VHH binders against tRNA(Ile)-lysidine synthase (tilS). Designs and how they scored, part 1

Scores and structures below are computed, not measured.

Target 1, 344 residues: tRNA(Ile)-lysidine synthase (tilS), of Thermosynechococcus vestitus (q8dih2)
Amino acid sequence: MWGIHHARLHTTLKTQQWLPLGSRILIALSGGQDSVCLTRLLLDLQPHWQWSLVAVHCDHRWRADSTANANFVQQLAQKWHLPCEVVSAPDLPKTEAAARSWRYQVFESVAKALDCTHVVTAHTQSDRAESLLLHLLRGTSPDGLATLLPSRSLGAIQLVRPLLGMTRAQTAAFCQAYGLPIWQDETNHNLEYRRNRLRLELIPYLQQHFNPNVEEALAQTAELLASDRAYFEAEVERLAPTVLREHPPALDRLRLREFPLALQRRLIQCFLRQHLKRGLNFRVIEAVRALMTTGNGSQTASLPGGQHLRVCGRWIELVRPMPPPPAPVPPDPGERSPPPSPLY
Unless a header shows other numbers, all headers, positions and changes below count from the first letter of the chain; antibody chains are not in Kabat numbers.
ipSAE, averaged over its two directions, is called F for ESMFold2-Fast, E for ESMFold2 and O for OpenDDE. V2 adds 0.75 times the mean of E and O to 0.25 times the DockQ between the complexes of E and O.
Where letters were taken out, [cut] stands.
Atom coordinates printed by the task and the answers are left out, and those that the model quotes come from them; centres of patches stay.

## First folded at step 1 (VHH)

Design A1 (framework vhh_lunsekimig_d3)
Fold by ESMFold2-Fast, scan of step 1:
Structure A1 (fold): chain B 344 residues (1-344), chain A 122 residues (1-122)
Amino acid sequence: as target 1 above (344 residues)
Amino acid sequence: EVQLVESGGGVVQPGGSLRLSCAASGFTFSSYALYWYRQAAGIERELIASITSGGSTNYVDSVKGRFTISRDNSENTMYLQMNSLRAEDTGLYYCAKETYVKYGSTYEFDYWGQGTLVTVSS
C-alpha cells in the first residue's frame, strides 16, 4: 500500500533517473529510523522498478551494543526476505574520517562482490540542513556548503540518497504509520554531540522564531550551491586544456585574462590542486591571480613544499625546489701521485 | 557539558619542537579514546594521532616517529609532543573525544575549542 511518500519518491526517481529500471542496489541499513524507512520504501517500489535489492550493515564495533544492533538488522532483513551482508570493522581509528572511508570501501567491495551498480544511503533533508549549518558555523568555502548531493559517483558505482526530500520527522512518522521496528540509539539525545544540539535545540528554535520551513530552506540552499559547483566544475574541465600547460607546469596568463573572475579563480585552483598537496586558500589564489598583470620575473611567496609561481613571458610557471645534486663519488686515493721510491 | 581546550601552539623554525595540550572536562576522561586532528588552509581536517583508554597509540604516516601522543588521566589532559617540525606541519590542531555512531547514517566528532595554531616557518 503506497502512501504519499511512495508516490513522491517514485515521481522523483522517474524525473531524475537516479535508480534505473532493473538496477541491482546495495542498501546501507543501520537499523535506525531513516535507514529502515528507506529500505521499506525501496522494497515497496521494487516490483514497479524490477530492482534487485541487497542490504549491507557496517558494524564499526565502537559501541557496547553494536552486536545487538547487527543482530537486529539481520532479523529485520530476514523478515523482509532481503539478503543482508554484515561487515565488521577491523581495528580502525575511532574517528569520523576513518569510519567514513571504511564504509565507502565496504560499499565498493560488497557492491563488486554482489554485482551492484548503485548504493543508497538514508540521508534526509534534515541531515542536509544540519550539515549546511555546521559548515556555516565552522566557516567554509561555498563548495563546502554544497553538501550531501542526491547522486554522485563512488568509484565504479553510483551513490544515491533517495530520502533527501524527507525530513527526519517525516521518516519517524512513516515508520510509525507502517509499524516498522527501529533500533533506538541513546546517543541521539546526548547534547554533548554538536549535531544533536543543532537537531534538538537550534533547529527547533529557528522553526519557532524564524521560519517553520527552515530545514527545507537550508536544504534548498545546499542544492542550489551544488548546482553552481557542478556548472563551474564542468566549465573548468572544458577550459583547463586551453589554459593549463603540463610540461613544465604553467598557466597561460593571456588566455586566463579572457575569463570572468569566478572562472579565473577556479582555473587557478584547478592548476594548484594538481601540483600542491595542501595550502589552497583565497590568499594563495589571489596572489597567483595578481601575476596575470605583473612584469616578467614576478613571483609568489613560497608555497607548501618550497614551490612558488613565477612569470615567464606569457606563462605563470610552477617553480619546484631544485633536486639535490648527486652524491659526490669519493676520490680514489690510489689515483694520486705514487709514494716516493726508497733511497739507496 | 563536554569541553576540550587546546593550547601550546606557536611559531617555530623547521626542526623545532612544540608540546600541545588538551584540557578536558564534562566527561569521564579515563574512559574514552582521544584524538588530535590537523586542519591546514584549504584542506579538510586530518586525523594525525590517537590514544585509546588503555594507552594504545596510532599515528598517520607523515608524523610517525616525530610526534608522540600521551595522556594524564589524573589531570584530565592529553598531550601531543611534536619534534622535527616541518613546514607541512603548519595548521590548526584540534583535539576530539571518542564519539559513538550517530543514529541513522553518520558519525560525528565535536571540536569544542577554537584549536591551537602551529606555524612552522623561518
Scores: ipSAE 0.000, ipTM 0.171, lowest interface PAE 14.8, mean pLDDT 80

Design A10 (framework vhh_gocatamig_d2)
Fold by ESMFold2-Fast, scan of step 1:
Structure A10 (fold): chain B 344 residues (1-344), chain A 123 residues (1-123)
Amino acid sequence: as target 1 above (344 residues)
Amino acid sequence: EVQLVESGGGLVQPGGSLTLSCAASGFTFSDYYLAWYRQAPGKKRELVAGIYSGGSTVYMDSVKGRFTISRDNAKNSVYLQMNSLRAEDTAVYYCATEVYTVKDSGTYTMDYWGQGTLVTVSS
């Protein structure tokens, strides 16, 4: 059965080519309304796109309630004649970030095993709005922007988010309209998670008192920011070989001067990420940028790992700490070395 | 690994009092939200009371002023003090915790439940 959301998604997929004809697609199926909506839309579109569809269910812990959820997902997949892989976590993730990282590792692993070219997740316009607000409120979190693109690389496969044009209210209405069984998370009332507070309290407040279309407005802003980020990341990848020297590690400060400020900062960040495990921030980037116009021999303050950057003619070179001296070899109990000659 | 064990249920007369206890293990108790739910015959399971790691509480309207939820982080326990009990409070009471909510693969919640303890308010 073909409704307005089928037509809209089909048109978007034709214009954007996110999921090419004949692709083998892995669907992340949690059993919640968003993932069930996604799966039903893709199953209904499948004849027009000649896709091969496989579901994966990430079970974060195999317990009484998670077993019931996994059984629900398996029964739904069986009813829809959809192959379904269930993967259980080895331990309970302690944070949303850890849970997300584990799921993405599972997606890549299962896709490789099943020769899938694409994995799809059920992120909605509402998820985009939430992620943007969380990013703004936290300040520094590159991970908050990582989930906003409609399509991106995930190792050797492509990650796609077909539901970014639908709100959570629209996915709920779709499931109801098509009589789809969903696994209800109605008991999810833990307001200690900032994302739940945002979803259940802040966004409704903003909708009521500031802008009824706040989710759409925030999602559009996120789209523009994500597109800008993707453009700059592609430019950095293209330009890095012309600016970065690998051995010994250095930045070409004459070449760097030729680029706009935004590219200068991103090229410096790219270089620093290759050599620093942490401590990368605005002030460090600006300290390195200042070396583009200083005299020969100028250097930064000490960076994490005892490293610093120093101007050497054309280059801003990474100066590594000297290797530690060899540890003293423990004396062999059978060894009898005479004291060294004072004259030698 | 996460275990929730309820106790304290029983038969009590209308207007009486009862204290339910839930002993938790297998997670960092002080960091998590704990809640009491109940399910009466032929009805959906409903939230009765919840307590956040910081001590703030939430209650179902019909139990406000009668029930008090509390926690003892040193003992890894959560309690539900029930006063002025009514026949309508008859249900199996469940202790529950939410460890996290997952968003990247759609809506997904990790909930843990105890076995339940029966509370009967009757003569």
Scores: ipSAE 0.000, ipTM 0.136, lowest interface PAE 15.7, mean pLDDT 80

Design A11 (framework vhh_7nfr_2)
Fold by ESMFold2-Fast, scan of step 1:
Structure A11 (fold): chain B 344 residues (1-344), chain A 125 residues (1-125)
Amino acid sequence: as target 1 above (344 residues)
Amino acid sequence: QVQLQESGGGLVQPGGSLRLSCAASGFTFSDYYMSWVRQAPGEGREWVSSISSSGSTIYYADSVKGRFTIARDNVKNTLYLLMDSLKSDDTAVYYCAKDYTVTYRSGSEVYFDYWGQGTQVTVSS
């Protein structure tokens, strides 16, 4: 039977078209509350969308009970007549970054093996709010604050996050209301994890003293930033051919002057990303932007790889380091015929 | 209806002891982690301690380790906080909170879905 969360997700999927009718979908099933909620919602919606559903469980082997967790997931999937692949981690550093990279690689590999077009993960509105806070406290660009998009490419497949409209309180209530079994991880209170400090200390403080709906507010901010990023990326793609020259690589500084500051910075960044592998930052972009109004022959300081930019008339040209001259080839000694043998 | 009701707060001298209780109803108490969270005057909420559904796994904030003991009675649906060697910095309203386990892409994390109304603890001479 359909509740309000089924109806809301169904409407969102119709409007956004993230999981098309008839798709073969890979579900990331950890066995925890959010992933169980996601799986139950998709199973309930499956007849209406003609999806083919498969689960994958990524066993990180961080705890002695991780095998029991994997067994729980396999038993639940079997009860729900849901095919389930279990993939065990190699020896990974016990960091979220390493675990996340490995999980996404597993998603691509399993999806390819099973002909899935989409993978879904159980990221919630609460996850989005927490990610924004962690990035903000670390200090990052607006693009960093826009993470956890509802849908993005992941290699040849689409990654979708259907639960971004639900908080953890809502996924908890859903699991309780539908009597869903969940796996409880005893490490969830360990304050050595920064996310646990955020949950146990910072989010309650913000809810009590600033805004009871802070998770929703932060997630909405992330969504707005994501929309702004997408708009600027599309605009840069449209404008780049009118500003960027390929041979030799250059920026048209007269054209750049016609654009608002935000577009100037993004067009410069687009150009630099094509030619610099690393080291792009605000300082470098501003150094290039300064060349828009300087005299002919003005240059930046050396950039990563020994490159620099120099004003040449209307162009800001990328000057690559010259390859070192080849080692001097010793002069080829003149051809000599061997002397003839003496004849008596 | 989920209900959490704290009791046992009061005024105590530095170095004294108090026992807080939280009576839980409206849910299967023995299935959930339970926590104590406090709020000092003019400050945000500070997590104090958590106890697993069985009582076998217990966590404490560094500020209370060795002085406070969390316990539960699943037959009586009651959570306890035994507070020893109380300091003036322990002055706060103490809340009983129902936890739930959330797992997603990055592992398991705690959240609080229900809170009690709190009980005042004042440590002063």
Scores: ipSAE 0.000, ipTM 0.247, lowest interface PAE 15.6, mean pLDDT 81

Design A12 (framework vhh_h_nbbcii10_fgla)
Fold by ESMFold2-Fast, scan of step 1:
Structure A12 (fold): chain B 344 residues (1-344), chain A 128 residues (1-128)
Amino acid sequence: as target 1 above (344 residues)
Amino acid sequence: QVQLVESGGGLVQPGGSLRLSCAASGFTFSDYSSYALGWFRQAPGQGLEAVAAISGSGGSTYYADSVKGRFTISRDNSKNTLYLQMNSLRAEDTAVYYCAADSTYVKVYSGTDEYDYWGQGTLVTVSS
């Protein structure tokens, strides 16, 4: 039965070319409402696209009923005449970050084994809105706000998120309207505290008091930022060889001046990423940019790793520190990094 | 870039009338290669149903048997707007109504799989 969501997805796939005609596609099927909705839509669209479809279920073993969930997924796939691979997790840390990393490794390995060119996940417009807010509240760069891209590379295969045009409320309504069996996923109770608050408290507050369509608005903002990011990444790749010197490491301050502010910052960031692995932020980039107009011999304060940049005529040169004296460093049990909340 | 926005939906009594409008942006109806336009509806638990369609020239129309004689589709190319005049409304007409445009055909087509652009939908409730 062809519905409005079939029609919208079919149109999007024609215009965006995310899942080409005849592709062999791996579907991430958790058994929850979003993944069941995705799978049913793709099965219904299959005749129009001549796809070969295979499902994969990642059993995280976080809950006592995870085996029952895997059995539910296998039975549903069998009923839909859909080949399904079930992969069980080794003992993983019970964090969303570890689960996400493992899932993407599974997607890549299973796709390679089955000769799939694409893997699809059931991320929704609601997921994208939640991720954008989480990144914004964390104080990330514009690139971090370009979250949950519709399509990206995952090793040698392409990862696609066809449901980014549907809210979680719409996927629930779809499953109910089409009489689809779903597994009630208690994994949502184990989400990061911040994401749970966004989903259950903040998003409803924003919908009630500011904009009923806030999820769509936020997701559209993420989409626009993703397009801008792609454009700048391509330009930086093209321009870097004309501005960056490898030996000794330096930036050409005369060429850098020729570019708009956004490209200046991106080229500086590109240079710094080649030589610094941590502590790249707005303040560091601006400190380097200030050297474009200062006198010969001007320099930055110490950067992460004890390095600094100094003006030497035409060049902003990276000055590496003398080897530091050996000092006993107490074992660090690990600095807490607030990772972005992972989405399946 | 291409957007279709429906309006005019709401609550109406059985036997009443309602006019739906669909405003288009990002393309122009006055183009000689004008898109075929249609109205579709979906009630809870039902599939997407074609209601009415009008050709690019406006010379050909389609109506579902359930609405023929009661509904009238029309287009105003100068206002870039599609209309559906709904008369003698029945409880069974309760649904979300969607506007759609087909950029590949200039003739009437009632199939849901041929339309390229879809609106957000407007709810029509026929109830006492």
Scores: ipSAE 0.236, ipTM 0.714, lowest interface PAE 5.7, mean pLDDT 83

Design A13 (framework vhh_h_nbbcii10_fgla)
Fold by ESMFold2-Fast, scan of step 1:
Structure A13 (fold): chain B 344 residues (1-344), chain A 127 residues (1-127)
Amino acid sequence: as target 1 above (344 residues)
Amino acid sequence: QVQLVESGGGLVQPGGSLRLSCAASGRTFSYDSSYALGWFRQAPGQGLEAVAAISWSGGSTYYADSVKGRFTISRDNSKNTLYLQMNSLRAEDTAVYYCAAETTFVRYGPTSDYDYWGQGTLVTVSS
């Protein structure tokens, strides 16, 4: 039956062009309420969009019942006449980040094998709000707050999140209203503790005491920040060749001075990301920015990898550590008897 | 651009009345844009149902048989507001009510292409 969420998603897809007519789409189907809601919506919309739909289930093997979950997903997909690929992790992921990285590798490989152009995940407006709060509480730049984009590249395919307009409460209500079977997660592993506390304690507190629509407000903030980030990324790409020198690596501090503060910081960040493996932060960016107006020969403290930046005329040059000197020659101990005392 | 925000919903006893409003920002009610506007509802466990629609000039209206004679749709383009006057409310009218806008008033149904949707307002008819 066609409901308001079908109608709203159809309108959004038409306006945003996230999933073009005739696309071959890979659906990430975990069996949880959000992924089941997503799959049902896309199946119902399929006749209007002439999509080819395939599901993929990533079995992390974190829980003793993971095989039962995979069987549940396969049975649901069969009932819905939806092709479904189940991929099991060869090794147990040790962190949330490792699990995410593995899932996305699976999405790319399965999509390539099945000639899919798009992969869809069931991230909701609630997920976006949670992610923004987690990043904010951790302490991050404005760019780090631009979380869970509606569409982005994932290798050669497009990753799309069609449910970003729905809260978790709405996906639960959808599953209930349509009588959809879902896989119930009675326990969570400790890797998700912080997000669970935010979901079960902090967001309800904010809804009761500050704003009943806080999830929407936070998600809209993330959307605005994502738009600002995209604009600055495009500007940095356009301007970098006029400011950055590749060989030897340097920043043109005279040209850098001509730009607004926000662009100065982003151009410095662009340069540093090309040359530092880790440790980029606000303090490092500001230390480099200070070199824009200092005297010749001024330099930063040592950065990750033993590198530093130093003013050389119009350039802020990256100075790499020198190769280590040859190992010192070990001492050559010799034995000899002392001569007799002058007294004798 | 165009935002639709419903208001006026709530709990009402059978036989009572409610007036729903849909405030539009942008060009939804502009005669330059020629938008048709309508009300939809979705009851628990039911599909999306078209309730009423009105052309940009107000010269053409549509009503579902279940609400004809009880509900009146109207618009005030100077206030950028769409209205639904709901009289003689019944338990069967319990639903979330959505306003929607479309550029072409050629077919009005729940599966039709719409350009803009509101967030919805709950109407509960219960004693």
Scores: ipSAE 0.142, ipTM 0.669, lowest interface PAE 6.7, mean pLDDT 83

Design A14 (framework vhh_lunsekimig_d3)
Fold by ESMFold2-Fast, scan of step 1:
Structure A14 (fold): chain B 344 residues (1-344), chain A 123 residues (1-123)
Amino acid sequence: as target 1 above (344 residues)
Amino acid sequence: EVQLVESGGGVVQPGGSLRLSCAASGFTFDDYALYWYRQAAGIERELIASIYSGGDTNYVDSVKGRFTISRDNSENTMYLQMNSLRAEDTGLYYCAKTIRYTSGDVTYEMDVWGQGTLVTVSS
């Protein structure tokens, strides 16, 4: 049965072209209400889009009932005549970041094995609102607030989030209205994790006392910031060759002065990201920007890895630390660790 | 290894008081939230009270004003002071620390439980 949410998603997919006709799509199916809602919507839309659909379930093995959850997902997929792959996790650090990183690696791997062009995840408007608040409260640039893009590259495939137009309350109502079985994870509401505090305490408070549509408002802000970020990223790519020198690494401070403040900060960030693995923040960017108008020989404080930036006439040059003392003679000469994976 | 050990349960008359203790080891106590859960025979476990690293507390409505959760970071111990006890407060009380992660629409958690301490409110 075709309802309002089917019609809205269909229209969005037509205008945005996120999931082209005839695509082979991998659906991330956790068994929770959001992923069940997503899967049902895509199954119902399938005849109009001629998609090939396959599901993947990532079993983290962290919960005592994780095997029962995986069995629930497999039974649901079988009932819906949907092929389903179940992938079990190795021992992982018990963090949201490690879990997400592993799931995305699984998505790319399974999609490649099954020749899928797209993977879809059940992130909702509520997830987007939570992410925006989390990043805002942690302190971040506007780029960091543009969370959970509706479509992005994931290696050779495309990652799409079709449910970003629906709140978690709407996905729950959809599942109830269509009589869909869902896996109810028993949760102890561990509020020491910031995201859980936002979800269980702050957002309900904001809905009750400020704006019942706060999730939509926050998600729209994230969407606007995402479009602004895309514009600036394109401009930085275009302008970087005119400002950045590779050998030796440097920024042209006379050229930088020609640009508006926002572009100055982004070009500096682009340069720093090419040469610093970690430690990039507002303070570091501002310290480098201050060098645009200081006297020759002025320099930043030491950055991670003992590097610093120093004014050399026209250029703000990256200065490497002095050579370290001779390394100890290795027991196995010729043995080298491979370079870090491009993924890291 | 994370360990939680409860004590202080017993038999008490309606209107009486009990103080439960939870001694914790194997983690940095000051940095984590801790919970009291209650399980009556044939009923699933319910969160009764929470205390966060910063000292903030939450209670289920049925125990507000009667129960007080507290922590002593110097002793690595959490307490539940139970006053004006009712027959419906009878159950096994569990001290818990939950390692919980949410990613997208999926919440992953690994419960770390004590052995439980029995509270019986009867005349």
Scores: ipSAE 0.000, ipTM 0.148, lowest interface PAE 15.9, mean pLDDT 80

Design A15 (framework vhh_gocatamig_d2)
Fold by ESMFold2-Fast, scan of step 1:
Structure A15 (fold): chain B 344 residues (1-344), chain A 123 residues (1-123)
Amino acid sequence: as target 1 above (344 residues)
Amino acid sequence: EVQLVESGGGLVQPGGSLTLSCAASGSIFSEYALAWYRQAPGKKRELVAGISSEGSTVYMDSVKGRFTISRDNAKNSVYLQMNSLRAEDTAVYYCARYEVKTSDTSYTYFDYWGQGTLVTVSS
């Protein structure tokens, strides 16, 4: 039975071309309501799209019931005639960042092994709203607020989030309406303490006292910021070669002056990210921007790796630390110091 | 494993027209921005025209209204239609592909270059 959510997703996929006809798709299947909803929708749409579907379950081994969860997922996949790979975590820090990095590594490696071109995850509109609030409260750039993109590269494959148009309440209703078995996931307090507070306390408070549609409003803001980010990324992609020199590394400050402030900052950020592994922040970008109008020889304070930037004519050049001088040549065993001249 | 191969260069008289073609092999062509650069003797390599994955274009001031960049994703090709050619347009023309690797928190820039094709505008 094709419902309203099937029709909406099908229309979105036709318009956006996120999951092309005939693609081999890896589905991240946790067993929770969102991933079960995603999997059912894709299975129902599969005949129209001629996809090859494979599931992967990432067993983090953090909970006593993780084996039971993996067994639940395998049984569900078997019932749906869906191939399913279960991958168990090595010893990982019990943090969301470490878990997410590991999951994405698994997605890439499993997709490569099975010749999948796309991986799909079950992030929802509610997840997007939560992430926007988390990033806003921590403090971030506008690019950081454009959280949970609907499609992006993941190594050689594409990562797609087809459920970004559905709230968590809608995925729950879908699972209920279609009688889908779900694994009840209890949030690990050590990993999602702040996200759990947003989900269980702050979002309900905002819904009750400010805007009952706050999840949609926040997700729409993230979508608009994502479009703005994409525009600036395309502009940087087109313009960077006119501004950046690779050998030796430098920025053309006369060309930079021709661009609006937002592009100046993003072109500088692009240059710095190529040459600095860490320590990029607003202060550093502004220090480089100040060099656009200073005299020859002006320079920044030391950056990570002992590097700095210095004005040389039209260029803002990256100056790397000098290598240590070569060790002195060992003295020749036959070489003798002259004897001291004695006083008569 | 990405390769860019330019063609279409040659000798043309002032006021004439020429179409340059660049064929790409390797990764999914339609997702990448592409550009044409040129380098005249004794000058630095400069951007002539660029086209994004979505078809948005950019041109250097001296070629606006005379040159048109276009792409054909089905043929993995990008084109530069050059009209009203001038002696100052004489240069080796290069095709380049740009790739911005985007994650949820960062981006990095990569570029790939073709071998170049010579355009000479002279009487």
Scores: ipSAE 0.000, ipTM 0.233, lowest interface PAE 15.9, mean pLDDT 81

Design A16 (framework vhh_7nfr_2)
Fold by ESMFold2-Fast, scan of step 1:
Structure A16 (fold): chain B 344 residues (1-344), chain A 122 residues (1-122)
Amino acid sequence: as target 1 above (344 residues)
Amino acid sequence: QVQLQESGGGLVQPGGSLRLSCAASGFTFSSYEMSWVRQAPGEGREWVSSISYSGDYTYYADSVKGRFTIARDNVKNTLYLLMDSLKSDDTAVYYCATSYTVKIGDEYFDYWGQGTQVTVSS
């Protein structure tokens, strides 16, 4: 029977259109509490949405219990009459980045093979809060804080995160209330993983001493920043052709002056991203912005890759780096005298 | 100890209005999402509406959208449900619930009020 979380998700899906009626959906099912909660919610909502549901389990083969986990997932899927694909990793580096990259490649390939239009993952409000904190602690722009979007493109399919409205405590309570079997992952308690330290130490500290609902507060901040980013991305796309010149690459500094500071910075960033492969940061953007009001011939210091920007009339032009002068040649060990003239 | 106390229910004619209140104590009310859930005679509990801790976001079941308004007063630690254009189908016991979840031993506990009866009949 439907509970509060079924009803809220159903209402959200109606308003946001994340998982259209009749879609064929691939569910990422790890066997952990979040993915089990997600799968049960979608199975319960399935009759109202006429979805075709299929699960995929990514077996990394890193741990002695990985086969037992895969067997657990297969048995649960069979009990729930849910088709389930188990994909085993090749010899994979034991890093989160490599694992994530491989999982998303698996999602795309399995979805394509089974004609799925959407893949869903069990990221929660707690995951969103953890990601926002991790980005804040590293130092980043507001755009970098807009993490774990509810829906985004993943190649030719859509990636959707239906559980972003639920905390990890709520998914645990849901699994317990509905008597759902879950697989306990020992790595969830390993403090060597940075996210686990946020989860097990920092978030509890913040909840106890600052705000018991810090996860919701952080997740809402991330969502507001995502909305702001989407607005600015659309505006930059619309305005870039009026400000950016392709050949030779340049920014129209008179046109830039007409825009508010936030748009100036984003248009400059857009231009720089087309020409710099690394090292784009606040300092570089501000150095370029300073050229909007300087005299003709003014230029930036050398940018990553040896390039620089120089004022030429109305344009801030990208200048190609000159090759460095050749290394000093060691001095010759002596002078060469010209051959003597004949004297007879 | 967490306590939620509902009030404001009663008998009302179809098309009428009621305002339900829920007085909260024993936790930091302003830090948690609050919800209204109802149970009609012989039925299971159905979610009606939720409001974020700040009051900035509200959510409604399709059956009540446009007729009900959820609100909160974080100074008074009180949750409200303003019910307009009431129908016979709205007859139910209305419960106040909080997103505050605590783990005691190996079990998770949600906190619900005792409920307040709303009867819509002529």
Scores: ipSAE 0.000, ipTM 0.339, lowest interface PAE 12.6, mean pLDDT 82

